# Designs tried in a protein design chat: VHH binders against FAD synthetase 1, chloroplastic (RIBF1). Part 2

Target 1, 279 residues: FAD synthetase 1, chloroplastic (RIBF1), of Arabidopsis thaliana (Mouse-ear cress) (q9fmw8)
Amino acid sequence: AEGLSPVAGGIVALGKFDALHIGHRELAIQAARIGTPYLLSFVGLAEVLGWKPRAPIVAKCDRKRVLSSWASYCGNIAPVEFEIEFASVRHLNPQQFVEKLSRELRVCGVVAGENYRFGYRASGDASELVRLCKDFGISAYIINSVMDKNQVSVNTEEEDSKSKERGQVSSTRVRHALAAGDVRYVTELLGRPHRVISRTRTQDLTSKRGRISLQTSSLLNLPPGNGVYKACSLIVGDKHPISCKVIVDTSNLYIETEEERFHNSDESQEFQLLGIEFG

## First folded at step 4 (VHH)

Design s2 (from h7 with D104F; framework vhh_8h63_2)
Fold by ESMFold2-Fast, scan of step 4:
Structure s2 (fold): chain B 279 residues (1-279), chain A 122 residues (1-122)
Amino acid sequence: as target 1 above (279 residues)
Amino acid sequence: ELQLVESGGGLVQAGGSLTVSCAASGRTFSDYAMGWSRQAPGKERELVAGITSGGSTYYADTVKGRFTISRDNAKNTLYLQMNSLKPEDTAMYYCAAKPSYWYFLSDDYDYWGQGTQVTVSG
């Protein structure tokens, strides 16, 4: 049908959505309680804004799998990511953007964090979003920021005691934890094990003396920092995950498994995607 | 992509004034929203002022009317002019930057400096 918006009648979560951490998941959960959940994401930001691209936390090809895993939290409805070219919206002011959501995309409502603005705890932009949504006849739902469980557990529980600084779950925190090699903490922030995707030639995906060597240039997303990771899983196609040890250095990942052989189900393909889960 | 270096901190008497500066190195300074955050010992970090790439400003209630944020895109420099300083303004002041999206896509800053200490004495 002509003129039908892909997100028409849906509830759109607004955010950066780089890590797909538990804070992003909470936005999707709230959207799913109201209607059909969508994440509104932008593509082409680095080129338009002129910065050097950084390795993504979640590989582009792996994002749908992560969102599908959220279905059990979202009333058995997996949220769908709706991508917009950033170049097409970069010049819209806040009123024009809400008008686009209401009139062009025909959404029924939006979900955003309470601190949706420059810096944590700045409430002004969230109230502006609510006002503009009301002006255009769509619902707006502002949710509380998700707190890091470790930060909550180290703060005093007494209301009249001076509290230690609380940390919010953020992509910056995920990047710092990855760089430190703290994959256990990464798993807490993401609500899932961190999965690195490698795109490698089939002919290069052979075990030599029980070891597979991958160049870091073959990785589609950010690996953890240099170190030895003993509790990893190798994911190849639809096969059962293979227990492995991973060694990360500056130029390579080394995957060591006790399996004498592993089989690539698509031997006829020139390139294959390999998943590595840490913890 | 963007490196931030703060300067201009120091000791000042209550009621006095001080200007801190942040020098940015990188191609796209004019495309970044900039901010000043502060953290005192035993206190939470707070955003005290922000300025968009277009020049729109934001101030925390604790500093509104006393502090002025400004930017000089030709010099790739951010400023915070602090007037009527109080002992409770004593803190490490951090320069911060994020891409200036048209509708403020992020609720945190992507780039941070190492900070400059401001001490206000009575």
Scores: ipSAE 0.005, ipTM 0.234, lowest interface PAE 10.0, mean pLDDT 79

Design s22 (from h7 with D107E; framework vhh_8h63_2)
Fold by ESMFold2-Fast, scan of step 4:
Structure s22 (fold): chain B 279 residues (1-279), chain A 122 residues (1-122)
Amino acid sequence: as target 1 above (279 residues)
Amino acid sequence: ELQLVESGGGLVQAGGSLTVSCAASGRTFSDYAMGWSRQAPGKERELVAGITSGGSTYYADTVKGRFTISRDNAKNTLYLQMNSLKPEDTAMYYCAAKPSYWYDLSEDYDYWGQGTQVTVSG
């Protein structure tokens, strides 16, 4: 055992990283301009804080694919997500957290949004982060919020007016857009089409009357709201995407395509993961 | 489960002041970041103010200098003091909560109240 930190010498982006939207991507881009980019994420927050769990926007098993797609923006380096159990840090004040980053994790620097808060009871802000990083000998870079293009284009007339309304890209906007079935807007906010992952029994992947049915309970992340989605793709293993139409109902998701069966090459598997991409 | 109930909305004249309140039930109120969001007819929901459990605040540019957010952890109550009210401030005001840790005050609130109506006459 060497005792080397997994993120030693790296630049860590700080955030919740729920949706992996274009605002999160901008943090990774800025980290990559300085050094090796990492996302520092907390896990186990719902359990520790007793809050109601929600379906994730990005399936846990699909997060690495999304981060790999950011490589072209990050000097051909895919950001790596480093997870910390929230229970292990929840009592750290701002100074103790930065000390952990510098002395235990041995990071070279941090990147955070201008509205970032951290430490016990979120008592630390971005300016305190910069000060503490300097005290511990690591670099800190504060990035301005990424603006929602659709809201800015509707509400802003002149660039020289500081009083004009601004809309930040956020996970809340992604969730509302998904619920409304506005997959085009979701794609704008994410910088990629939304992909839903289903874990389904191989025997249930045979087309019936030109359609297969998936229970909502088989979905590993949040589908868009009830409706008909005509421009979708079905992804099965490493095969080419299959054009399909998707119907989202209260309990089921229906896929309509020319394929009679949707199997990975190893049909002996009991379960298969399907990717369903909207727009 | 954290439950949020807003009160104090009503009619006010332009240039006037109003305080809205949000009562939270639950043993962990002091561990949550709290916020106020508003929605006027035909407009997107806008987060106008946020406060961490430690007291750090955020204000949207539209209300900065006019509105003050505060919390009383002993009473499990969140407040929004609104001064110099404009007809454009007319909206349903929603109380919101999320865990206080480790991300942007302007992003992704998890718990919401039912709202209280504020109407500002010209």
Scores: ipSAE 0.189, ipTM 0.584, lowest interface PAE 4.8, mean pLDDT 82

Design s23 (from h7 with D108E; framework vhh_8h63_2)
Fold by ESMFold2-Fast, scan of step 4:
Structure s23 (fold): chain B 279 residues (1-279), chain A 122 residues (1-122)
Amino acid sequence: as target 1 above (279 residues)
Amino acid sequence: ELQLVESGGGLVQAGGSLTVSCAASGRTFSDYAMGWSRQAPGKERELVAGITSGGSTYYADTVKGRFTISRDNAKNTLYLQMNSLKPEDTAMYYCAAKPSYWYDLSDEYDYWGQGTQVTVSG
C-alpha cells in the first residue's frame, strides 16, 4: 500500500497503447531485455476533456490476453499494464513527470518511441525525456519506429536506408484497415488476428434461421467495416474456437455457424463474453 | 463531433510551393493535436507532419526540411506549407486531429477530413 509502487524496479514503456500493435510490442520487447516490462497507460482522458471516447481497438477486458501472448517475445515475461489517472499528471511539466517516475513510482528505466511527447500540453520530446531521466538517475531507451512490411519504400534503391519514419505501423493504420474491412492487413499490423468482444445476455444467445444476431452496442471494441467475413472464429470462454462466417452491418453483427456449441448450457450465468476473431 | 475541411490543393510544377489549409469546427480546436497525412495512388496513408497544442512538431523524413506545419487557434485553422515539391509528393492530403495528450505524435489520430488533392508535375 503506502510506499509501494506496482512498477518499482521495473522498465516502463511509454505510449497510448490503444491498438497493442507490433510497434507497441517492440517497446515491450525492448523493456523486457532490460528488466521487468510494464506498459504505462493513461486513463480518464475523456472525462478530463469532456468528450466521448471512441471505440477502443482492443477491448479493456481482452488486453491482458494480448499482453500474455507477448510473453514468448519478452523472455517468457508477460508485460503488465499500469494505469495512471490522466487528471493526476495532466499539469505536470516534463521534469515533474520524470521526477514522478523516478521518485514516486521508483522505475529503473523507460522505453519510448522516437516521436513520443509528454508533459503539460505535450511540450516534452524524446530527447528531453533522455536528458531528464539522466538527471533523475533512471535509464532511458529511445526506440526507432517499426516499419510496415507492406510499405513501398523498400523499392527505392538510393533512398536513405536509415529513414525509419515512412510507413510506420500505427493505430491510425489499424483503424483505416479495419474501416476498409482489410482484416488480413489488420492481422499483419497487430501481429495477431483482430478479436472483437461482445458482452451479451445469455438469454439473447439464440440461433435464428442459422444466424446469431448481436447489436453493435453490445461490442466492447471496434469491429471491422460493413461486409462479409468468411474466415472467422467464435471464441466462447475456454472452449474450442468455432469456425464461423461474420456479416457486419451498420447496427448489427451476424454470426453464422454450423455448430450449436455456442448455446450456453450453464444457466447460472446472466452474461457471456464472446470473442470473434477475424481471420 | 469535430469536423475537418481541407482546401488549397491543386496542380504545381516540380520545385514549386503550395499551402494547404484545414478548417476545424465543433470542439475547441486548441484542445487538439493536429496532423497532415497523405495517400498516393497504390500506397498506404502516411503521416507527414504533426503539431501538438503546445507547439511541438513532427515531420516524416520524406518531407523534413521542405514542409512546415503551423496552426492558428484564433481561426481554428491548420496549415501545411509545402516547398521544393517533388512528383513523389503527389497525393490526397488529409487533415487529422486527436486530443493533445502524451501520445506518440506520429501515431494515432481520431478525426479526419475528406482530403484535398495535390498533384506535382515534372
Scores: ipSAE 0.279, ipTM 0.627, lowest interface PAE 3.3, mean pLDDT 83

Design s25 (from h7 with S56D; framework vhh_8h63_2)
Fold by ESMFold2-Fast, scan of step 4:
Structure s25 (fold): chain B 279 residues (1-279), chain A 122 residues (1-122)
Amino acid sequence: as target 1 above (279 residues)
Amino acid sequence: ELQLVESGGGLVQAGGSLTVSCAASGRTFSDYAMGWSRQAPGKERELVAGITSGGDTYYADTVKGRFTISRDNAKNTLYLQMNSLKPEDTAMYYCAAKPSYWYDLSDDYDYWGQGTQVTVSG
């Protein structure tokens, strides 16, 4: 059906956007300097390709909150994530994909990293993206991973080390840091504390001697590795964050709070979301 | 599921050469983009090379001009030819795979091998 595309006239950042780390944020920042920023994300890959899904770094229900936090970097406009079903694009070659961006979605421009690949079997590279965008009348901006992620202009040895580290930011590095329980490093890579979301029944959300027990199966995204985390925050609804200690083991996550209670509504079977921030 | 097994690691003198291999089994190898990552003791894992299902390659700055990644889709095998080896190349080398439809150098790989140790002496 003909109509106005949800991203019409916008600038779309291209990438997998698994972790929404500072590298992904930089693509959104660059898009926002040019026009209205969007992230173009694919959904349904595991289903289409028959893979076993891995736990996401960011819970699906929590992605909009993360993107809203980027508004201050993006001219006070939160980037919007536009999802495309992977099944609808998986067969498109590079030219067909750019044609879809230009003619169907009517985007004004694209932003991608220098190592970006696209189209059926990743046959298109960043140089081809630029050429095809020009052919179809849209702007293309390729971001250098090493230089464009360096937001601090200092000449110290320590800052040079941090600059190099930023150039190597990846979702894989975030996953390894999480598995190692290095939540400080995770926070540096994400530019925010890692937040785990649990979906639990109100009746099961009871503080027993100041301790809340959650099964790992209730978690909507990847927790850090087994260990004790003392500098955490518990977020319940729109209420003020509560300082807590979190213990992660193979089957359960334990939240220990002092002088706090949750409001439980009788024997309700209703579900609610809990946020747990590490660091 | 895709299974990856690395081989070919060992001890080599600085300035020497070594080839490591990765044998893939399970799902069709040619449907996957492949990569080589390494991890030295006490350091983070670093992606050093990648190759698309069609044969396009990319390299980390630390290895450009010295390492060559290649694949043999008929043999379901990935290779990393390492030339002009330096002591800082000493690491466990891991084979990695992900879907070959859309990706970039910095994004996740879905499947990993157990690794093969490469030690470069000075």
Scores: ipSAE 0.076, ipTM 0.486, lowest interface PAE 5.6, mean pLDDT 81

Design s27 (from h7 with S53D G54S; framework vhh_8h63_2)
Fold by ESMFold2-Fast, scan of step 4:
Structure s27 (fold): chain B 279 residues (1-279), chain A 122 residues (1-122)
Amino acid sequence: as target 1 above (279 residues)
Amino acid sequence: ELQLVESGGGLVQAGGSLTVSCAASGRTFSDYAMGWSRQAPGKERELVAGITDSGSTYYADTVKGRFTISRDNAKNTLYLQMNSLKPEDTAMYYCAAKPSYWYDLSDDYDYWGQGTQVTVSG
């Protein structure tokens, strides 16, 4: 009995893939130019490393939708995310990890960012990754960091310096922009509007005096910081998105719909996923 | 639960020195890679220095040779010694932490303090 690798013959992008921002998208685009694109991500990091996990930027249940939206950039092939338990790889040195990619997972190649480190205690760098991949007969492609592409036109060196200091796109920048309530900047970093997912009972989706109230504890991913957000959309199942205003405070999120007569069935006690897009 | 509290910021003249510190509590400090980021008005947050659990350091080109990052695991404290300060170093300085793990993406830290203001006159 032989087990076949789910990513056999594929090209795997290597990274943390927390935010699925435009930098992660670029890794997938480059993988798609070479072969079938996969994202290779680690799970179980909090348990292995002894930390309490923080709220994800992208809800686990919403990740496939995001990756499917990348198909148009990836030769009409949606990248597939392949998860590995971090406990199974944390003690592998760089050579052992590349051997696992080549011999156990049977990938044809890898794509990684220039700042990628791997192997026990991060002992391997991008150049070592390329060398080891060559030793094991798989292709390796190192991609330059995707810079924050907010356009500025300047005639002075001071403004050029400020533009240059914007830096690379990262999950840290996404988290800071979210905390600041800068959903326009978040959209630029993600290449899509930020979508927050709530798990809510159908009976609780009635608009009382034009307002729907959600507990922050019902949210499956990170909302933007406290504030008022006017250009939002409420997504309920496969229904047409509903324009709304969203108010975020420390304990609750309030949705005020453009349609004063928003009412969902009070008969159902079943849970459903509710999407809220910001900006 | 890891908590980070910065201190030691203030006003200093160009060419002067200042040390900022960060007290960590709630978890074993030695299990974390630590860093210092700064944000000046109108600029994005910039990672200026990092130190791994094993003591290996990173410095941004803008501060290399002038700033020194260090840690005292017995006191659960992170330090940034800043020498030859320039007006361009004026910023809010933030302490950052991430668990020590395989891949290192310089700007992707998990825990942040509230910041300490450093103002350099000149």
Scores: ipSAE 0.134, ipTM 0.516, lowest interface PAE 4.9, mean pLDDT 81

Design s28 (from h7 with Y58E; framework vhh_8h63_2)
Fold by ESMFold2-Fast, scan of step 4:
Structure s28 (fold): chain B 279 residues (1-279), chain A 122 residues (1-122)
Amino acid sequence: as target 1 above (279 residues)
Amino acid sequence: ELQLVESGGGLVQAGGSLTVSCAASGRTFSDYAMGWSRQAPGKERELVAGITSGGSTEYADTVKGRFTISRDNAKNTLYLQMNSLKPEDTAMYYCAAKPSYWYDLSDDYDYWGQGTQVTVSG
């Protein structure tokens, strides 16, 4: 069902989709129950809104892998991300935005969180989204906020309690957990291990036997805070993950492993993506 | 550039009320979405209330009906009125801001204050 719009006939989840955490995943799951799931993401927000530059939680090049991993939750359909320039919609009021979804993009329905806000000066809320979708003949589904404590049914095994404070899953919570070096909690919030991506030359992967040094400024997304991380995995190409220890400081990230050689040596000028999973 | 300074925290008894404030300086306050986050002793930080640049409000379920977020654009000040306080509301309360027209309570914030301590006894 390819039309003039890439998302024609689809169900679009609405949100910022910065962390791709379990709350974002729930929106995609609900969209997949109704029809073909898409994430409608805004790009260019920092330029339009005057934001300071910030490292993304998920590397741009790694987003499709994350969405593909959601297929098992979405009836074996991987959600597809569709990007809109924020500058092109910023001035639209709530009615105009829903009209764009229904008439220009030709979506069949929308899924949004109960706290969703849209339109110029965020004048539209979830209730208004539902009303306007009805006016334009598209379906709307509002999903309750995902609570981190409710996502995991943790039964008592011993008298050890891992009870965390109940709160909404959010990108802010992910960033705070990363800064604190709490990669276990980050994994709970994301529903997956946090993966940092580096773009490195093949020749640089063997610069020191058993130790690889990466400059923090060269990472494509946000690493966890300074510290020592013992339960990590190094991912190079299609290889099996390699167990490693990672040391993060202000300027560098060090990967320590017993493996001295990787497959796919050696086109010396070629760049490749190196993945580091924490936890 | 925006700077945020919280004030108004203190010790209150269970069932009491308290208002915390956040003064903004450096840029046009009225163009920012604002929020209140809290961090309880030994717990993770959580967002409890948000208000858009247009004045629409959002609340976490734990505080809905008890807390009220409001803003005074003429004074560049954000408020959180806390009623029917419980011991579980004891936390450091942080003011947060983002220059956004299309965000909700769960979205990331760009600017943060240093926090103001609220302690509820009883």
Scores: ipSAE 0.038, ipTM 0.442, lowest interface PAE 5.3, mean pLDDT 82

Design s3 (from h7 with D104E; framework vhh_8h63_2)
Fold by ESMFold2-Fast, scan of step 4:
Order: sequence, then structure tokens, then C-alpha cells
Structure s3 (fold): chain B 279 residues (1-279), chain A 122 residues (1-122)
Amino acid sequence: as target 1 above (279 residues)
Amino acid sequence: ELQLVESGGGLVQAGGSLTVSCAASGRTFSDYAMGWSRQAPGKERELVAGITSGGSTYYADTVKGRFTISRDNAKNTLYLQMNSLKPEDTAMYYCAAKPSYWYELSDDYDYWGQGTQVTVSG
């Protein structure tokens, strides 16, 4: 039913959720232990803050697949991502934001990391989130960084001294590893192989001399840095993944496969989405 | 208010490494998103690296893989470790701060230091 908020009665994980890394997955896991898990994501951040948009780590069209893969960790329930335009909340103070969660969105609880900051000028911290949630009658659960290998699933109103070198998983660390071409480390940070999505013409999905060429401009998300990548896979529609080698340069991505012919069964579509997983 | 003081600049040969530091005083450092911007002679200031209160980092394409930003909240100090330095990295490096975690890092910082000179020779 559409009569209530899309996340009404649910447990929302709070974060940026750009990479959907194992730290984000842990927030969803904790939410799923309490109730129906949702990720509450902000969109339009760069536009509101005057920054140039960066290539996303996960293609917008591929995010539901990633969240569906988390179902096995979340009691067989895939988390649902709920997007809020940042422009609509940027000026809310901490009290107003929690009021929106409790009264407008009607959530039953929140899950956030211990370093979470919110509200205008980041004036709210995790302990304030806990206090405000209590004031508005919703539960709050604060968790540690996943790389600390410990989690605090119980509300905390105190801030202790923590190791300055916590080895926290972050989207920026994922971006750094991608730029360095360290796809093995990227896989450790994401808990899955990095998948790049290309929107390409069906007619261009033809192997010539064992090679498929894609323009970097056809990519919907961030590729790894320039280099040669072995043990990759091509995903086209519902076909079995095709083993390949990928070469990334400044303007093109080359896919080399042992397939003599690359067959596309859906030739009625002008464009198709091609997935490239780095092993 | 918040005061920022940079140190650690100097002369280094191309291919070398250098660490610059920024000491913050007057406010709780951990409440601030921090950044490093640089300005070469005759050029506009550019954001090189940023770090949120929660430790999330950003790097400009020109320095990705070579520079590392870090913070020590216990010592109220921000660091920029610069590796594989190039002559084009020669600039005044400025420490910057703003109260922001809910937002991503940007070059719209509220507080700035006086800068520290980094010179990379060929």
C-alpha cells in the first residue's frame, strides 16, 4: 500500500552508501536483525554543495542487484534503498531531521556508525542521534567500523577514545584502491567483485580479433585505473559469464575473450547494458 | 575561533617524499572536516585532498595514488603525506577546515591557515 511512507515501520540505516562496501552491508545486517531493513541515501549532494559530480562507484542501475546479494546476510530479506533529495534536508537541524524520520517517514528505528554526523553544519553526532531518537520514540543502534571487527549494537551516549588507526572501510578508500588498480583489495573492501556497467549499442557487442572495444564515455560507473586486468568476467543479459582479460586506458576499455564470436540474443534492442567484473 | 598553523614544507627533489602538518587550536578539531588546498604562482587555489570528521577521504585526480591525507584527533593535527613528488606539485599548501560531515568535502572551507611552501626540484 502507498498510503504510508515507503519506509514506514522499518529500520533505516543512515550513511552515504556510495560504494555499498562491507561497512554499509554491516549497517543493513544490523537493521535486518531488528526489523525490515532500509538504506536511507541522499542524492544531489554535489549539485547542492557546488561540487562537480564524481563517477559513482556503483552504477545507479546496478545498486538493486548489490542489495539483493545482501539478502543472505539479512534473514533472506533484500534491503531497500530509499533516496532523499539532499536539497530538501540540508538545512534541517538535528532535531528537525530526527522529527522527519519519526513523524513524516514513520520509521521504527535507525542504525548508524559511531562517526555519523548529521544536521546543518554537521552539528549532530551519534550520541545526539541516540538522545533525539529517544525523545521521538524511535530506537537507535550505533555500530563500530567493520574493520575494528567489533560492533556495538546497543545505544551509546558516550564517546570513548578509539584507535586513531581503525582501518575503517570507506568509499574513498575504495576509490583510492580502484585508482591504484588494486582490484583484489577493492573486492575485499566491497565484499564482492567490482562491476562496471557499460551502456553500449547492441551492434558493438561483436568480438573483432578476439577484442571488444568500449569508449570510457559509455561507462556508467568508475572503472579501475589504467592497466591490464586478468580473471575478469563479461555479463550480458542472462547469459553465462564469459571469462576475459580487460585493458583500461585513458579513452577506452578493451575486453579480450577466447570466444571466437560474441552472440547477442536480444538484437531488437538498440542499446544493452554490459557488465564487467574485475576478479 | 579555530586557528590553523601549517608546518613541514621545504625543498625536495623530484621523486622524493615530504609530509606537511597542520595544527588546529581554539576549537574541537574532531568536529571539523579538514582539507589541503594548494596554489602555484599565477594559478587559482585547488583542493588537493580532504577528510571528514569520520575519516572519509577525497583526492584530486592530480594527486591520487601519490598523496595521503590523515588526521590525529587526539593531537588536533592534520597530515598530508606526499610521495613521488613532481615539479608541478610546487605550491603553497594551505590547511582548511569547516564544520561538515553530513556534506561531502568541497573547497568551500570556512577557516584557512597561512600556508607552507613546498618546492620540488628537477
Scores: ipSAE 0.015, ipTM 0.226, lowest interface PAE 6.9, mean pLDDT 80

Design s30 (from h7 with S30E; framework vhh_8h63_2)
Fold by ESMFold2-Fast, scan of step 4:
Structure s30 (fold): chain B 279 residues (1-279), chain A 122 residues (1-122)
Amino acid sequence: as target 1 above (279 residues)
Amino acid sequence: ELQLVESGGGLVQAGGSLTVSCAASGRTFEDYAMGWSRQAPGKERELVAGITSGGSTYYADTVKGRFTISRDNAKNTLYLQMNSLKPEDTAMYYCAAKPSYWYDLSDDYDYWGQGTQVTVSG
């Protein structure tokens, strides 16, 4: 007869949360201003929609680290990601979804972007969300889009036109910047360096002539495009980051460390996570 | 994987109108959120319009009031009607689709076409 929701009394940010970019961070910041911040994410979409998922921007195992890094922006409270099976909500109309948030999950409020859509066939918009939240006794806050600051005009007469051409920070922009190998731009969009995670056997972490070779199939998230990246960091376990150069090829990723190479004396066949930060 | 093919681009005079279309393959087209993005040389790709399976729409401020996005689920086709075209609208126009239509319509498209060129002279 208990059954307190994991997010009961909390403030949930609504969105896809693929990249965890600065736009997503802004939703969490606003939630934290009101109460305990949560990200409400859907899982199981591929199963119910019958589509093959593409490589994530943030590895599933690395999401909690990213959210923990947002604590300093969120009143020293790290946002927690709460997952809902999409199958359980897919056919709910806007009113039924808000009823679920209010009565089943017992949230105190929601935060969403101005372009948010929800409910069966995405029939609900941000204005509908606010109205329904009021009907069910929960607070709703609609946040303006975070604009991409890398789009600048050098001509004052064209400044207004360039401002009108500026897009929102988006996962699409992150993916295009990664494909172009522009890791500086990626860092600005994410508010952090992009970290690629590899699932590697402990015994394979010994460098051969100062070079570690990883197959693309070992990567848990999207690497940047083919190229040479000179300002990278290798993260192994809880050890301090190791400066490295990374070469991304069509099928492989090569890590070159300083002359004093990392050698793993553990010959176990256990897998561990290896992090590579670009920039 | 969903295949998207754009058509209808071309050369048009400033102040003119043009309709571009996108043909999609697959039986689940009606469940996709669809969008139109554009990219001019040396510029970043910009999402200009989006539409949910239920018909709710999004427009970037640069095109709001001039462009109209629509879809025909029976034909598996997406349209963008462009009116009052400006030289600044010159770009390659890309059709886009995403499986997670419950999210921000202005973000995170998963599938892309090869594009159709629109050139506005003036």
Scores: ipSAE 0.292, ipTM 0.647, lowest interface PAE 3.5, mean pLDDT 83

Design s31 (from h7 with A33Y; framework vhh_8h63_2)
Fold by ESMFold2-Fast, scan of step 4:
Structure s31 (fold): chain B 279 residues (1-279), chain A 122 residues (1-122)
Amino acid sequence: as target 1 above (279 residues)
Amino acid sequence: ELQLVESGGGLVQAGGSLTVSCAASGRTFSDYYMGWSRQAPGKERELVAGITSGGSTYYADTVKGRFTISRDNAKNTLYLQMNSLKPEDTAMYYCAAKPSYWYDLSDDYDYWGQGTQVTVSG
């Protein structure tokens, strides 16, 4: 119970895990086929690397919900995310990192994408990961890149179908799709609707003239680009989702319900989290 | 912030070769992973090649065996040598950078140039 590694005996998937897209989900699925799945993710990267922090694709408070939704793909076992401070590992060479996984964290195996890089200045590649894992007595599984949903069977029935190229699923592609306001494509890349989390006062979550106004500064993760989104859902706690239209501009996000059926009579100044799903 | 400026694009016939370059300024170039992405009209942006500060490389399947990415840390310059060019390689080519860290080399670049046009005729 005490002094044991949190991931001891487990299979850890290695990656950034910013978007938790279908490529990340595939790593977790493969880990679950071998043993108890964990995502090993790094935290504190912006601070260590001295760059301006970007809004996360998935809100920190919402990550466990996303991983729980993967249980049905992972033998009814939800993957658990294990966070490690990047500052504590950034200077380890490839051999030292695999030694840490084997001897300190006592994992039974690793799963990584074919393009995974690790160790000081990313000097280690997937083939080196496999070799070092063998040297330290742990299993290693390299997974081929998850390709974008390319409608290769689509004839000229759909506009622009011939202009879409097959591409690897990535957090960069998710960010570009979000910026373009292409929430349907975002849903394909994530395998789920994109959910933006806002931290709001309960008293402010009341429709005024059919509209709820949120400042973009209240958002805990990246919203889609400026535009009008008609097929959205508002999620408040464990209540049923409410259909809504969302308007995103530079400073504010406006939520308009199809019907003015949303009514929160709580005039409390306490903060609560609400979810907005785009799709 | 890191500033990226591409050059070397142009018109080339199918089967030909072209080298595009990216000049980096502002921050220490050798602290960044560098990459080349491309986007043709109506298509998604595709990462075609990446390189770590130490020289380890990644290539998309569409360009493997034809394109070579390289870097000159002393000159703060990134290169993409494109051989056996095909009409489908016609695109705007973007230079990209991200700080050196332990991630998938094909994923999540933070800094982008304005692009250089490459047109391959048949």
Scores: ipSAE 0.185, ipTM 0.590, lowest interface PAE 4.7, mean pLDDT 82

